VHH binders against o29008. Designs and how they scored, part 24

Target 1, 271 residues: o29008
Amino acid sequence: MDREEIKVAVLRMEGTNCEDETVKAFRSLGVEAEAVHIKQFYSDMIRFEEQRSVFDYQCLVFPGGFSAGDYIRAGAIFSARVKSVLRKDIEEFIKMGYPILGICNGFQVLVELGALPGFDEDKPLAEKPEMALAMNDSSRFECRPTLLKKESEKCIFVKNLKKDVVMFPVAHAEGKVVFPSGKEDEYLERLTSNDQIVFRYVDEKGDYAGYPWNPNGSFYNIAGICNATHTVFGLMPHPERAFFGYQVGRREGYGDGYCIFRSVVDYLEKL
Below, E stands for the ipSAE of ESMFold2; O stands for the ipSAE of OpenDDE; V2 stands for 0.75 times the mean of E and O plus 0.25 times the DockQ between their complexes.

## First folded at step 5 (VHH)

Design s74 (framework vhh_3k1k_2; at its last look DockQ between E and O 0.52; V2 from the best seeds 0.00; counts 0 for: pae E 11.6 > 2, grease 26.2 > 24.2)
Fold by OpenDDE, look of step 6:
Order: sequence, then structure tokens, then C-alpha cells
Structure s74 (fold): chain B 271 residues (1-271), chain A 122 residues (1-122)
Amino acid sequence: as target 1 above (271 residues)
Amino acid sequence: QVQLVESGGALVQPGGSLRLSCAASGFTFDYYAMRWYRQAPGKEREWVAGISGSGGRTSYEDSVKGRFTISRDDARNTVYLQMNSLKPEDTAVYYCAKHDWEDLYGDYTDYWGQGTQVTVSS
């Protein structure tokens, strides 16, 4: 489709506050993007000019930041609301091949929705979460730059990423990737066999290392994964905060996050 | 801090035209739909028109359809209400409004300007 026809929705709800950078990133690529409150999709109290449909868009983003309900569990309330009113639409959206991005809190939401690890192509949203993003091993809020090694060749979000190691900042307390107890090896095999591991934490040499290079203690140093169709992608680091050069200490150009968003646009242009 | 400042209100004769403006500040203007409301003496405030953030969607109260046009200039953070074929019953204080979704309990807050008086009289 034409770039001018591409529309991106950065989803928000009460308490969210990190959608601006993501919207700006997409707009800079020449596509339409807006922050959309989830109430705009279902509330009967919303005026016509604010009403939206999931299918008005070709890409959905669950942004980073804090959302309402995260006091209980990260992403739980957001996920519950989305699931209650938009489950079928989101499933169809995924089946249509439209991309969904989850950043930090958004990754947590995607996990709670059952969208990740998303092993079943016919059921894009599992009935129950099949993985978790748990409290960091440090029991601290981690806020720092991280180095991520690209692992996937099939994930549409990294198709244009030529750099082997990228730098994205993290900012979270619950970013530890954990799989069901006793199923770690099984999950790892499934993810690896289907090329669903997208990013892994590495040190300055590009080697897999523990804390602080793995800031949260994620299993197998996983920083981000995609679903079986490689169109739903969740990661804990913030590519939107590394999109522009000035965000990463450069006067001009783009940061490593640029390729994530550009890849989405390129994918949609060919879809 | 969200600020909305309406202007353009005046006394006009029936059949006349006015253009109201609302200058907005304190938020990302193009992220939000903007609305016009009006309140006539002794009546409750009523919705008049709305426009989406992108400007691609507009809606109107039945009584003003075909006569009023809502538009926006995102570069100037301004929303407009072009009022044609004005009637005495259009006499009211007109308010610009923005909805906010910051309530953690699922509620929203409406922001309003001070309003601008429109009087239609012979």
C-alpha cells in the first residue's frame, strides 16, 4: 500500500504517558500516526469524531511507560480492558498480517494478552498468558542504555536492521523474561526453531553476559521476541527513545531505533 | 497547563455569519478532538460540533447541520466554528472544549475556555 495510506495507532489509556515519541517516530517516516485511547474503540460515550476502529489502522503500538493498573501487575489492567472489548478484532488484525509493536509496558501488555510468545498461528491470543515479565533480579528499577544483538531474520520489525548490535535504553522494574517452570528448554527450542527471538542483551564485546548487561536477568538474555508469524513484536528496551540522532548524542541522523520503525513501514508498503 | 481561549463572538442580525476561534495551548493539539459547545440563558450547555485530531471526521448537532462548519489549523493550535445563516435561537455563550483521559479510574476531564458571547438579534 502507499505510504500515505498507512495509519498507525499508538494505543493509550489512563495513566499512559510515553506515546509521543512513538507517534513522532512514525510521522517522521511519512505515515499517519496518532495516539488513540482504547475508549475510542468501544465507548458509546465517545463522539463520532473520536470513534475509531482497529481496522482503521495498519499498525498498532502498545507504547512504553506507565499505564493504569500497573500497581497490581504490569500490563494487566490494560490487557484486560483490551481483551474484553477488542479480542476478536486484535486476533483478526494479527491474522491479516498487520504488525503490532509492544515497547516495555507494551511488551508486558502483549504478554498478558497472550499474544506473545504466540506459538499458535490460528489463535493469536492465548486464553492465558504463556510467559511473564517478572521483577528484575536486581529488585530495582533499571534505567540505562543496553546493547542488543539482533537474533531474528524473519521478524518484520528488524528486516532493515543491518547492524548486528544496537543500543536501546531500558526503563523498567519488571522486565525479566520468564517461561513456565520446567518448560524453559521447550520454549527456547520453539522460539529458536521458528526464529522468534529478536533481541538478546549483550556486553560491549557483543557477548552474552549477565548483570548489568542483562539488566533484568531475562532467561537466555532475551530482550525481545515475536510471535510465530513474526508480525507481533515485544521488547523491553525503548527503540523510540533511540530513533533520532539527537536522542543518542548525535547532532544529525538517526539512532538505532530508526530501523525498527522503518522496517514496519517498508513491510506495510509491500503488504 | 491546558488553556483554551475563545474569540469572535459578536452581535449579528438573523441570517448573518460569524467565525469563532479557539486558541489552544498546554497540550499536543493534534492528538485530540476539539469540540464546540454553547449555553443559552436558562438552558444547559449543549454540544454543537466536533472535529477529530486529524480533521478527517466532523460531527454536528442537528440544529446546526448545514449552517455551521467546524475546522482546525493544527499549525496554529486553533479550532474554528464558521456559523452561517444565524438564527436568534443560536444566541448563547460558545465554548471550546478538549477531553482529557488522565483519570486513573476510567473517567475523563473536560477542559473549557471562558467562552465567547454570540447574540443574534434584529
Scores: ipSAE 0.105, ipTM 0.598, lowest interface PAE 2.4, mean pLDDT 90
Fold by ESMFold2-Fast, scan of step 5:
Structure s74 (fold): chain B 271 residues (1-271), chain A 122 residues (1-122)
Amino acid sequence: as target 1 above (271 residues)
Amino acid sequence: QVQLVESGGALVQPGGSLRLSCAASGFTFDYYAMRWYRQAPGKEREWVAGISGSGGRTSYEDSVKGRFTISRDDARNTVYLQMNSLKPEDTAVYYCAKHDWEDLYGDYTDYWGQGTQVTVSS
């Protein structure tokens, strides 16, 4: 499809006047992007100019970031609302091959919705969550740069990424990837055999290491995964905060996060 | 911080035309839907027209459809309301508004400017 036909919806987590770095990232690539409140997808009671269909867009982004005071409550309410009003539309969206990105809290939403790990290609959303993002092992808010090793060649969000290791920041209190007790080896084998592990935390030598390099204690150092069709991607680190060079201490150009957004635009142009 | 400054209100004969302008500042203009409201003497504030942040969708109150046109110029941070075939019933203070969703529960608020007076009479 032509670039001018691509539209990205970045879901609003709360009413704020701050611009979204994700919207800016996509617009800088020449595609339309806008922030959308979930109510715009289902309410007949709002004005027509505010009404949206999921199918007005070719990419959905569930962004990271809630206000500190609303973190736990807002996340739980948002996930429940998405499940109750958008489950069927999102399932159809995924079956059509359209990408979904979940960053930080957005990764948690995709997990709650049953979209990740998303083992069944014919059933994009599981009946119940099949994994969780638990409290950090440190029991504290972690905010730091992280180094991530690319593990997947099939995920559409990393097709443009040629580097082995990238640097994205984290900012979370609940970022620990956990699988059901006694099923860890089964899940690892399924994710590995279908190329669904996208990023793993590494140290400055590129080796898998514990805290602080694995900032939350995630199983197998997992930082991000995609579904079985490789079009739904969730990660705890923030690529939108590593998109522009100035965000990562460079005077010009782009940071490592650029390739995540460029990859999905390239995918949609070929769809 | 949001600032909206309306202009263009005037006294006009029935059947006349006016173009209202609203200069916006203090937010990323092209990210937000913009609306026009009006308030006639002794009446509650009424929604008139709306335009999406992308400019691709517009909507109108039934009594103004075909007569009023809302548009925006994102390079100038300005929203317009072109009013044609004006009637005495269109007499009101016209307010520009920035539409903003307040929270995850679906509440929203409009931030209004100070208004501009439109009077339609012989």
Scores: ipSAE 0.205, ipTM 0.625, lowest interface PAE 4.3, mean pLDDT 84
Fold by ESMFold2, look of step 6:
Structure s74 (fold): chain B 271 residues (1-271), chain A 122 residues (1-122)
Amino acid sequence: as target 1 above (271 residues)
Amino acid sequence: QVQLVESGGALVQPGGSLRLSCAASGFTFDYYAMRWYRQAPGKEREWVAGISGSGGRTSYEDSVKGRFTISRDDARNTVYLQMNSLKPEDTAVYYCAKHDWEDLYGDYTDYWGQGTQVTVSS
C-alpha cells in the first residue's frame, strides 16, 4: 500500500499523557499516526467525528508510559476492556496480517489479551493468558539502558535492523517474563522453533547474563517476543525512546529504535 | 495549562466569507478533537462543528452544513473554521474548544477560548 495510505493508531486509556513519542516516530517516517482513546471504538457518548473503527488503521500500538496510579490494575482494566469490546476486531486485524506492537505496559496488555505468545495462527487470541510479566526479581523499579540481541529473522518489526545488538532503555517494576509452571521448556521449544523470540537481554560482550543486564529476571533473558505470524510484537524496552538520536545522546540522526518503526512501514508498504 | 485563542472575527456583509483561527497551546494538539461553538446574544452556546485529532472525521450542525468547513493544521497547532455564505443569523461570539477524553463521564468540553466576535450585517 502507499505510505500515504498507512494509518497507525497509538492506543490510550483513561489517564493523562500529553507526549507520545510513538506517534512522533511514525509521523517522522511519513505515515499518518494518531493517539486514539479506546473509548473512541465503542462508547455511545462519542460524537460522530470522534468515533473510530479498528479497521481505520493498519497498525495498532499499545504504548508504554502510563503516567500514574496502579499500573498493574490499570493494565488489567485496559486489557479487560479491550477483551470485552474489541476482541473480535483485534482477531480479524491480526488475521489480515496487520501489525500490533506492545511496548512495556503495552506488552502486558498483549499478554493479557492472549495475543502473546500467540502460538496458534488460526486462533490468534488465546482464551486466557499463557504467560505473564511478573514483578522484577530485584523488587525494584528498573530504569536503565539495556543491550538486546536480535534473535528473530521472521519478526516483521526487526527486518530493517542491521545490528546484532541494540540498546533500548527500560523503565518498569514488572517486566519479568514467566511462563506457566511446568511448561517452561515446552514454551521455549515452541517459541524458538517458530522464531518467536525477538530480543534477549545481553551484557556488553553479547553474552546472556543476569542482573543488571537482565534487569527483571525474565526467563531465558527474553526481552521481547512475537506471535506465530510474526506480526504481533511485545517487548519491555522502549524503542520509541531510542528512535531519534537526541534521545540517546546524539545531536542528530537516529537511535537503534528507528529500525523497529521503519520495519513496520516497510512491511505495510509491501502488504 | 491549556490555552485556546480565537481570532479572525469581523464585521462582514451577508453572503460574505470569513476564516476563524484558534491557536492552541499547553497540550499535544493532534491527540485531541477540536470543536467550534457559538453564542448569539441572549442565547445558549450551540455546537457548530467538530474535527477529529487526525482530521479525518468532521461533523457540522445542520444549519451550517455546506457553508462552513472545519480544518486543522497540526504543524501550527491551529484549528480553523472557514465560513462561507454568511447570514445575519450567524452573528455570534465563536469559541474553539478542546475535547477531553480522559474521563469517560466527564465534560466533553473542559477548555474554552475567550472567543472572537463575528457580525453579519442585516
Scores: ipSAE 0.000, ipTM 0.317, lowest interface PAE 11.6, mean pLDDT 83
ESMFold2 (binder alone), look of step 6: mean pLDDT 82; pTM 0.825

Design s75 (framework vhh_3k1k_2)
Fold by ESMFold2-Fast, scan of step 5:
Structure s75 (fold): chain B 271 residues (1-271), chain A 122 residues (1-122)
Amino acid sequence: as target 1 above (271 residues)
Amino acid sequence: QVQLVESGGALVQPGGSLRLSCAASGFTFDYYAMRWYRQAPGKEREWVAGISGSGGRTSYEDSVKGRFTISRDDARNTVYLQMNSLKPEDTAVYYCAKHDWSLLYGSYTDYWGQGTQVTVSS
């Protein structure tokens, strides 16, 4: 499709206001992006000119929350609303191959919706969550740069990423990827065999290492995963805060997060 | 390039019915909300009805609510406006529209069809 036809919806969860950097990142790539309050998708009380369909967009983003704020509970409330009013539309959106990105608290929303790990290609949203993002092993808010090794070649959000290791910041209290007790090895095998592990935390030598390099104690150093069709992607680090060079201490150009957003725009241009 | 072609306009008596059609091309039709507008002589163009891309949500101007029904046939890339209990006040040129919100340009870009004339008179 032509770039002028691409529209991205950055969803506003109840009580959040931290969508601006994601909107700015997409707009800098020449595509339209806007913050959309969830009520615009389902409320008949909204004026028709402000009403939206998920099908008005080619990409949905569940953004990261404020770095020191508690958005985890808001994510659960948002997920319940999506399940009650938008479940069918979001399932169709995914089946049509349109991408969804969840960052930080947005990753938790995708998990609670049953979109991730998303093992069943015929059932994009599971009826109940199949994994969780638990409290950090440190029991502390973690705010730092992280180094991430690219593990996936199929995820549409990393197709333009040529580097093996990227740097994205984290800012979270509940970022630990956990799988159901006794099923960790089963999940690992399924995710690995279908190329669904996208990023893993590494140290400065590129080796898988524990704290502080794995800032939350996530199973298998997992920082981000995608669904079985490789079009729904969630990660705890913030690529939108590593998009511009000035965000990561460079005076000009782009940071490592640029390639995440560029990849999805390129995917949509070929759709 | 977006193209919208309306048809079905006619002269009808008060209380009559009419179905308008709008054939769309140049975009992925079933992904986008579609709308109907009308413009009577000497008046501004006004919104009449809208339907979401999924077809699951419809909305109407109060003056046509209960009399008009918007629907879509995504297999045929067509949106319809079924008009019942027509009144002389419904006389207007009816337009099909697609609105594209562009945050780069800070405005909606409206794509319009050529219009189809509906006249309600005795």
Scores: ipSAE 0.000, ipTM 0.176, lowest interface PAE 12.1, mean pLDDT 82

Design s76 (framework vhh_3k1k_2)
Fold by ESMFold2-Fast, scan of step 5:
Structure s76 (fold): chain B 271 residues (1-271), chain A 122 residues (1-122)
Amino acid sequence: as target 1 above (271 residues)
Amino acid sequence: QVQLVESGGALVQPGGSLRLSCAASGFTFDYYAMRWYRQAPGKEREWVAGISGSGGRTSYEDSVKGRFTISRDDARNTVYLQMNSLKPEDTAVYYCAAHSWELSYGDYRDYWGQGTQVTVSS
């Protein structure tokens, strides 16, 4: 489709952040993007001209939120609202092949909706969560750059990423990927065989190493995964904070996060 | 001072019609979506019908769809609920509510009326 036809919704709720950076990233690529409060999708309490449908957009982004100082799990609350009011629309959106990106707390939302790991191509949203994001092994808020090795060739969010290792910052207290007890090996085999592991934490040599390189203790160093159709992607690090060169201490150009957003636009232009 | 004042509630026979009115004052009426809710004895309050701030979109609970019509007159700061083919199951206190969400600041404001009794029986 033509770039002028592409619109991205960056969802907003109390406690979400980074929506402005994400909107700016997409707009810099020549596509329309806007921040949309979740109530705009379901509530007639909003003025009609401010009301939206998920089908007004070709990409949904669930952005990061506040990790430090949260009194309640922001991702779980956001997920409960989305599940209650938008489940059917999001299922149809995914079945149509439209991309969804979840960053940090947004990844938690996609997990709690049953969209990730999303093993069943015929059921975009599982009835119950199939994995979790647990408290960091350090029991500490982790806020620093991380190095990530690209593992997937099929995820639409990394098609334009030619580098083997990228650097994205993390900022979270609950980033540890965990699978159901006793099923870790089964899940690993399923994710690997379907090319659903997108990024894994690595050290400066590109090796899979523990803390501090794996900042949260995630199983198998997993930093991000996508669903079975490779169009729904969640990750704990923040590519929107590594989009522009100035965000990563460079004078010119783009950071490693550029390719994540560019890949989505390229995908939609071919759709 | 914000006020929502409902009127039009009455005793009516099955198959009859009523028009409920809700007069609003003390706020910028056309910025607010308007809703009608009802609460029957022993039941929880349920949403019945809604109309957007622009008046361009209406929505209804399934049990009243095709029988009830919501409308608004922004010049008179009034929202209406036209109720046709009334059934005993429609017996309830009907509440008018005004809802606004300030998108720029994430602020949500709502106002409620005191209700008007509708009774459908002989």
Scores: ipSAE 0.000, ipTM 0.156, lowest interface PAE 15.2, mean pLDDT 81

Design s77 (framework vhh_3k1k_2)
Fold by ESMFold2-Fast, scan of step 5:
Structure s77 (fold): chain B 271 residues (1-271), chain A 122 residues (1-122)
Amino acid sequence: as target 1 above (271 residues)
Amino acid sequence: QVQLVESGGALVQPGGSLRLSCAASGFTFDYYAMRWYRQAPGKEREWVAGISGSGGRTSYEDSVKGRFTISRDDARNTVYLQMNSLKPEDTAVYYCAKQDWELTYGDYVDYWGQGTQVTVSS
């Protein structure tokens, strides 16, 4: 589709504070993007000019939040709302091949919604969550740059990413990827065989390492995964905070996060 | 922090035209829908017109359809209400408003300007 036809919805929810950076990133790439409250998708009580359909957009973003010292799971609360009012529309959106990005709290939303790990291509949203994002092993809020090794070639969010290691910051108290007890090896095999592991935490030499390089103790150093069709992507680090070079100092003009957003735009232009 | 400042209200004759302006500051203007409301003496404040953040969707109260046009200039952080074929019943204080989505799980919290008086008389 032409770039002028692409519209991105960055969902607004309680506790999110990175929606403006995400909107700015997409608009900098020449596509329309706006912050949208979930009620705009389902409420008939709001005025017509405020009403939206999920299908007004070609990409949905569930943005990150910043909640140091808060033990409430914002992602679980919000995903219950999404599931109760938008389940059918989001399932169709995924089946049509339209991308969904979940950052930090947004990744938690996609997990609670049953969209990730998303093993069943015929059932985009599982009936129950199939994995969790648990409290950090440190039991502390972690806020630091992280180095991430690209593991997937099929995820549409990393097609424009040519380098092996990127740097995105984390800011979370709950980011530990955990799989059901006794199923860790099964999940690892399935995710690996289908290119669903997108990023893993690494150290400065590109080696898989524990704390502090793996800031939360995630299983297999997993920082982000995508679903079986490679169009729904969740990660704990914040690529929208690494979009411009001035945010990270690694690249004049743009940071490593640029490639994540550019990959989505490139995908949609070919759709 | 959020500020809305209306201007353009005046005394006009029936059948006349007037353009109201609302200068906005303290928020990312193009992200939010903007609305115009009015309140006549002894009546409840009523919605008049609305425009989406993208500018692609507008809506109007039935009594002003075809006569009023809402528009926005995102580069200038300004929303306008062009009023044509004014009638005595359009006499009211006109208010600019934005909705606030922050930290409320979708409960509307409108921010209001101080209003601008429009009087249509003859």
Scores: ipSAE 0.006, ipTM 0.349, lowest interface PAE 10.9, mean pLDDT 82

Design s78 (framework vhh_3k1k_2)
Fold by ESMFold2-Fast, scan of step 5:
Structure s78 (fold): chain B 271 residues (1-271), chain A 120 residues (1-120)
Amino acid sequence: as target 1 above (271 residues)
Amino acid sequence: QVQLVESGGALVQPGGSLRLSCAASGFTFDYYAMRWYRQAPGKEREWVAGISGSGGRTSYEDSVKGRFTISRDDARNTVYLQMNSLKPEDTAVYYCAKHDWLGSDYTDYWGQGTQVTVSS
């Protein structure tokens, strides 16, 4: 499709804090992007002109961040609403080949929806969550740059990424990737066989290392994964905070996050 | 601090035209949809027109379709309402608005308004 026809919805949910950076990233690439509250997809209580369909868009982004003042988990509330009212539309969206990106809290939402690890191409959303994002091993909020080694050649979000190692910041208290007890090896085999591991945390030498390089203690140093069709991608680090050079201390140009957003735009132009 | 400042209101005769302007500051203007509302004496505020952040989508209340046009200039952080074929029933204070979510409810950000009077 032509670039002017591409529309991205950056979903706003209670307590999200990264919609602006993501909208700005897509708009800088020449595509339309807007922040959309999930109620706009299903509520009859909002004005008719504010109502949206999932199918008005070619890419959905579940952004990262949370409000420090919140006493209720935004991601859990959001995933419960999506399961109740949008499950069928999101399943169809995925089956049509349209991309979904989940960052930080957004990755947790995709996990809770059953979209990740997403092993079954015929069932985009699993009946029950098949993995979790647990409390960091450090039991504290981790906010730091991380180095990530690209592991996937098939994920549509990394097709434009030619570097082996990128730097994206993390900001989370619950970022530890965990699989069902006793099934870790089975899940690792399935994810590896299907090219679904997208990024793994590494140290400055490019080696898989523990804390602090793996900031949360995630199994197998996993930082991000995609589903079996390689169009739904979730990661704990924030590529939208590494899009512009000035965000990562460079005088000019782009940061490593640029390639994530450029890759999905390139994918949609070929769709 | 979100600030919206409307201007351009005036007294015009029936059939006349006016262009209202709204200067916005305190937020990333080109990423957000903007709206115009109006309030006649003794009435509730009603929605008039809306424009998306990209400017690609516009919408209008039925009574103003074909007569009013909403547009934006993102370089100047300004939204406009071009009003043609004005009628006495268009007499109202016109407000520029930005809506945002605060907790579970929309939070409306309003300007001070600009008075439009259509009378012979």
Scores: ipSAE 0.000, ipTM 0.246, lowest interface PAE 13.1, mean pLDDT 82

Design s79 (framework vhh_3k1k_2)
Fold by ESMFold2-Fast, scan of step 5:
Structure s79 (fold): chain B 271 residues (1-271), chain A 120 residues (1-120)
Amino acid sequence: as target 1 above (271 residues)
Amino acid sequence: QVQLVESGGALVQPGGSLRLSCAASGFTFDYYAMRWYRQAPGKEREWVAGISGSGGRTSYEDSVKGRFTISRDDARNTVYLQMNSLKPEDTAVYYCAKHDWYGSDYTDYWGQGTQVTVSS
């Protein structure tokens, strides 16, 4: 595709304020992007000019937010609505190879939809959630830079990422990756063997370490995962807050988050 | 193990038609975008056409728009390239490709190619 033909939808979620930063990141790469309220996909009361189909876009983003609130309740309600009105369209979108990105609250939405860990290539959205994001081990809101080691070679969101360790900020109260009780080792083996673990928290020496380097106590230090086809990606840290150099204390240029967005644009240009 | 096998190449007169096929195996076919590329003698490989997973979207290089049509049969794990109104400049080895990302590298899995020659 030509870059000018690529269009990204950043879905509006109650309790998020990061949709504008994501839109700005994509637009700075020469790609059209817009914030889209979920009602634009299903309400017949919306003016024709404002109505949308998921197939108007080549990438969907479920954004994150920095303000503490009742994320779990808001995320569950949003996920239920997406399931009820967009399930078939999102399944086809994934089967067509179009990317979906979930950040922070958005990762939670993808988990609730059954899109992640997404082990079954024939069934992109599971009937019931197969993992969860639980309360941080500290029982507090965690807001800090984190260091993440790249673990995946196949995830389309990290193709342009050449360095081993990146720095993205976290801002969440419920960020702990957990798998079904008694199945942790089974899930770990499946995710590892299919290259679905994308990022793991590390310390300043690049070692897998506990708190505060693993800010929430996530199993296996997991910070982000992708589905079995490697086109649906969720992570707790915020790459859109590390896109521009000024966002991470650099005077000019780009932060480590640039590569996440550039990777998906590169993928779509070749599609 | 990813395998792509092209067939259908032949010698054809200008203005003629050919249909190329690409049989795929070793991956979940209907989830991946498939592409056709070509390479003429002494030139670099160029992209010709692409089709998304499940066949919802297609795209073409400007010089083949309106003449070539890419399609897929997911039940048979096969991609097709229908070539109409062939011109001498379409002479090339045509390659089927599966696009994949591998770390920082753009990775395509290629077939062995099928030769198309357009001449009198």
Scores: ipSAE 0.000, ipTM 0.122, lowest interface PAE 18.3, mean pLDDT 82

Design s80 (framework vhh_3k1k_2)
Fold by ESMFold2-Fast, scan of step 5:
Structure s80 (fold): chain B 271 residues (1-271), chain A 120 residues (1-120)
Amino acid sequence: as target 1 above (271 residues)
Amino acid sequence: QVQLVESGGALVQPGGSLRLSCAASGFTFDYYAMRWYRQAPGKEREWVAGISGSGGRTSYEDSVKGRFTISRDDARNTVYLQMNSLKPEDTAVYYCAKHDWEGSEYTDYWGQGTQVTVSS
C-alpha cells in the first residue's frame, strides 16, 4: 500500500492521555493517524463525520496512560466493552493480517480480550483471558527508564530494529506478566518455540537481572509479547515516549521507539 | 486553553453568499472534528455542519444540504463555512465548535459567535 492509503486508529480509553504522542509519531512517518473513541465504531446516534469502522484503518493502537489508576480494573472494563461491540470486527482485522499495538494499559486490554498470548491462529480472541498482568512485586508505582533485549525476529513491530537492546520508559503499578499456576513451563515453551517473546528486561550489561532492572517482577523478565501470527503486539514500556530524540535527551533525531513505529509502516507498505 | 474566534458575519440579501471563518488556538487543530452551530433568537442552538479531523468526512443538517459547505485549512488552524443561496430563515448567530470526547462524554467547546442576518 502507498503511505497515503495507511490510516492508524489510536483508541481512546478511560484514563489515557498519551494518544496525541502516538498520533504524532505515526504522522511524522507520513501516514494518517487519528484518535478514535470507541463509541465512534458502534453508535449511530453520532454524526456521520464522527462515525468510524475498524476497516477504515490498517492499524489499531490501544495506548497507555499517564495516571497511576487501577490499570487491571480499567483494562477489564474497557476490554469487556470492546468485546461486546467489536469482537467480530477485531477478529476479522487480525485474520486479515492487520496489526494491533497495545502499550501499557493497552497491553492489559489485549490480554483481557484474549488476543495475547494468542496461541490459536484460527481463534484470534480467546473465550477467556489466558494470562494476566498483576501488581508489581514492589507493590509500588514504577516510573523509570528500562533496558529491553530484543528476543523476536518475527514480530512485525521489531523487523526494522537493528539494536539488540533498547531503552523505553515504564509507568505502571500493575505490569507483572503472570501465567496460570502450574502452566508457566508450558507457556514459556510455546511462546519461545513460536518466537512470541518480543522483549525481556535486562541490566546495563545485557543480562537478565531482577529488580530494579525487571521493574515489576514479570515472569522470565518478559516486557512484551506478540500473538501466534506476530501481528498483535503488547508491551508494558512506552515506545511512543522514546520516539523523538528530544524525548530521551538528544538534541535531534529519533529515540529507540522510532523503529517500532517504522516497522509497522514498512509492514503495511508491503501489503 | 481552547480558543475559537468566529468572523465573517454580515447583513446579506436573500439569495446571497457569505463565508464564515473560525480561527482556533490552544489545541492540536488537525486532531479534532470541527462543527458549526447556529442559534436564532428564542430558539435552541442547532447543529449545522461537521468535518472530521482528517477532512475526509463531512455532514450537514438537512435544511442546509447543497447550500452550505464546511472546509478546513489545518496549516492556518481555521475552519470555514461557505454559505450559498441564503434564506431569511438562516438568520442566526453562528458558532464554531471543537468537538471532543471527555472520557465517554460527547463534548463541544464553542466560540463567541458571529451574527448572520439575511434580510432585504
Scores: ipSAE 0.027, ipTM 0.467, lowest interface PAE 7.2, mean pLDDT 85

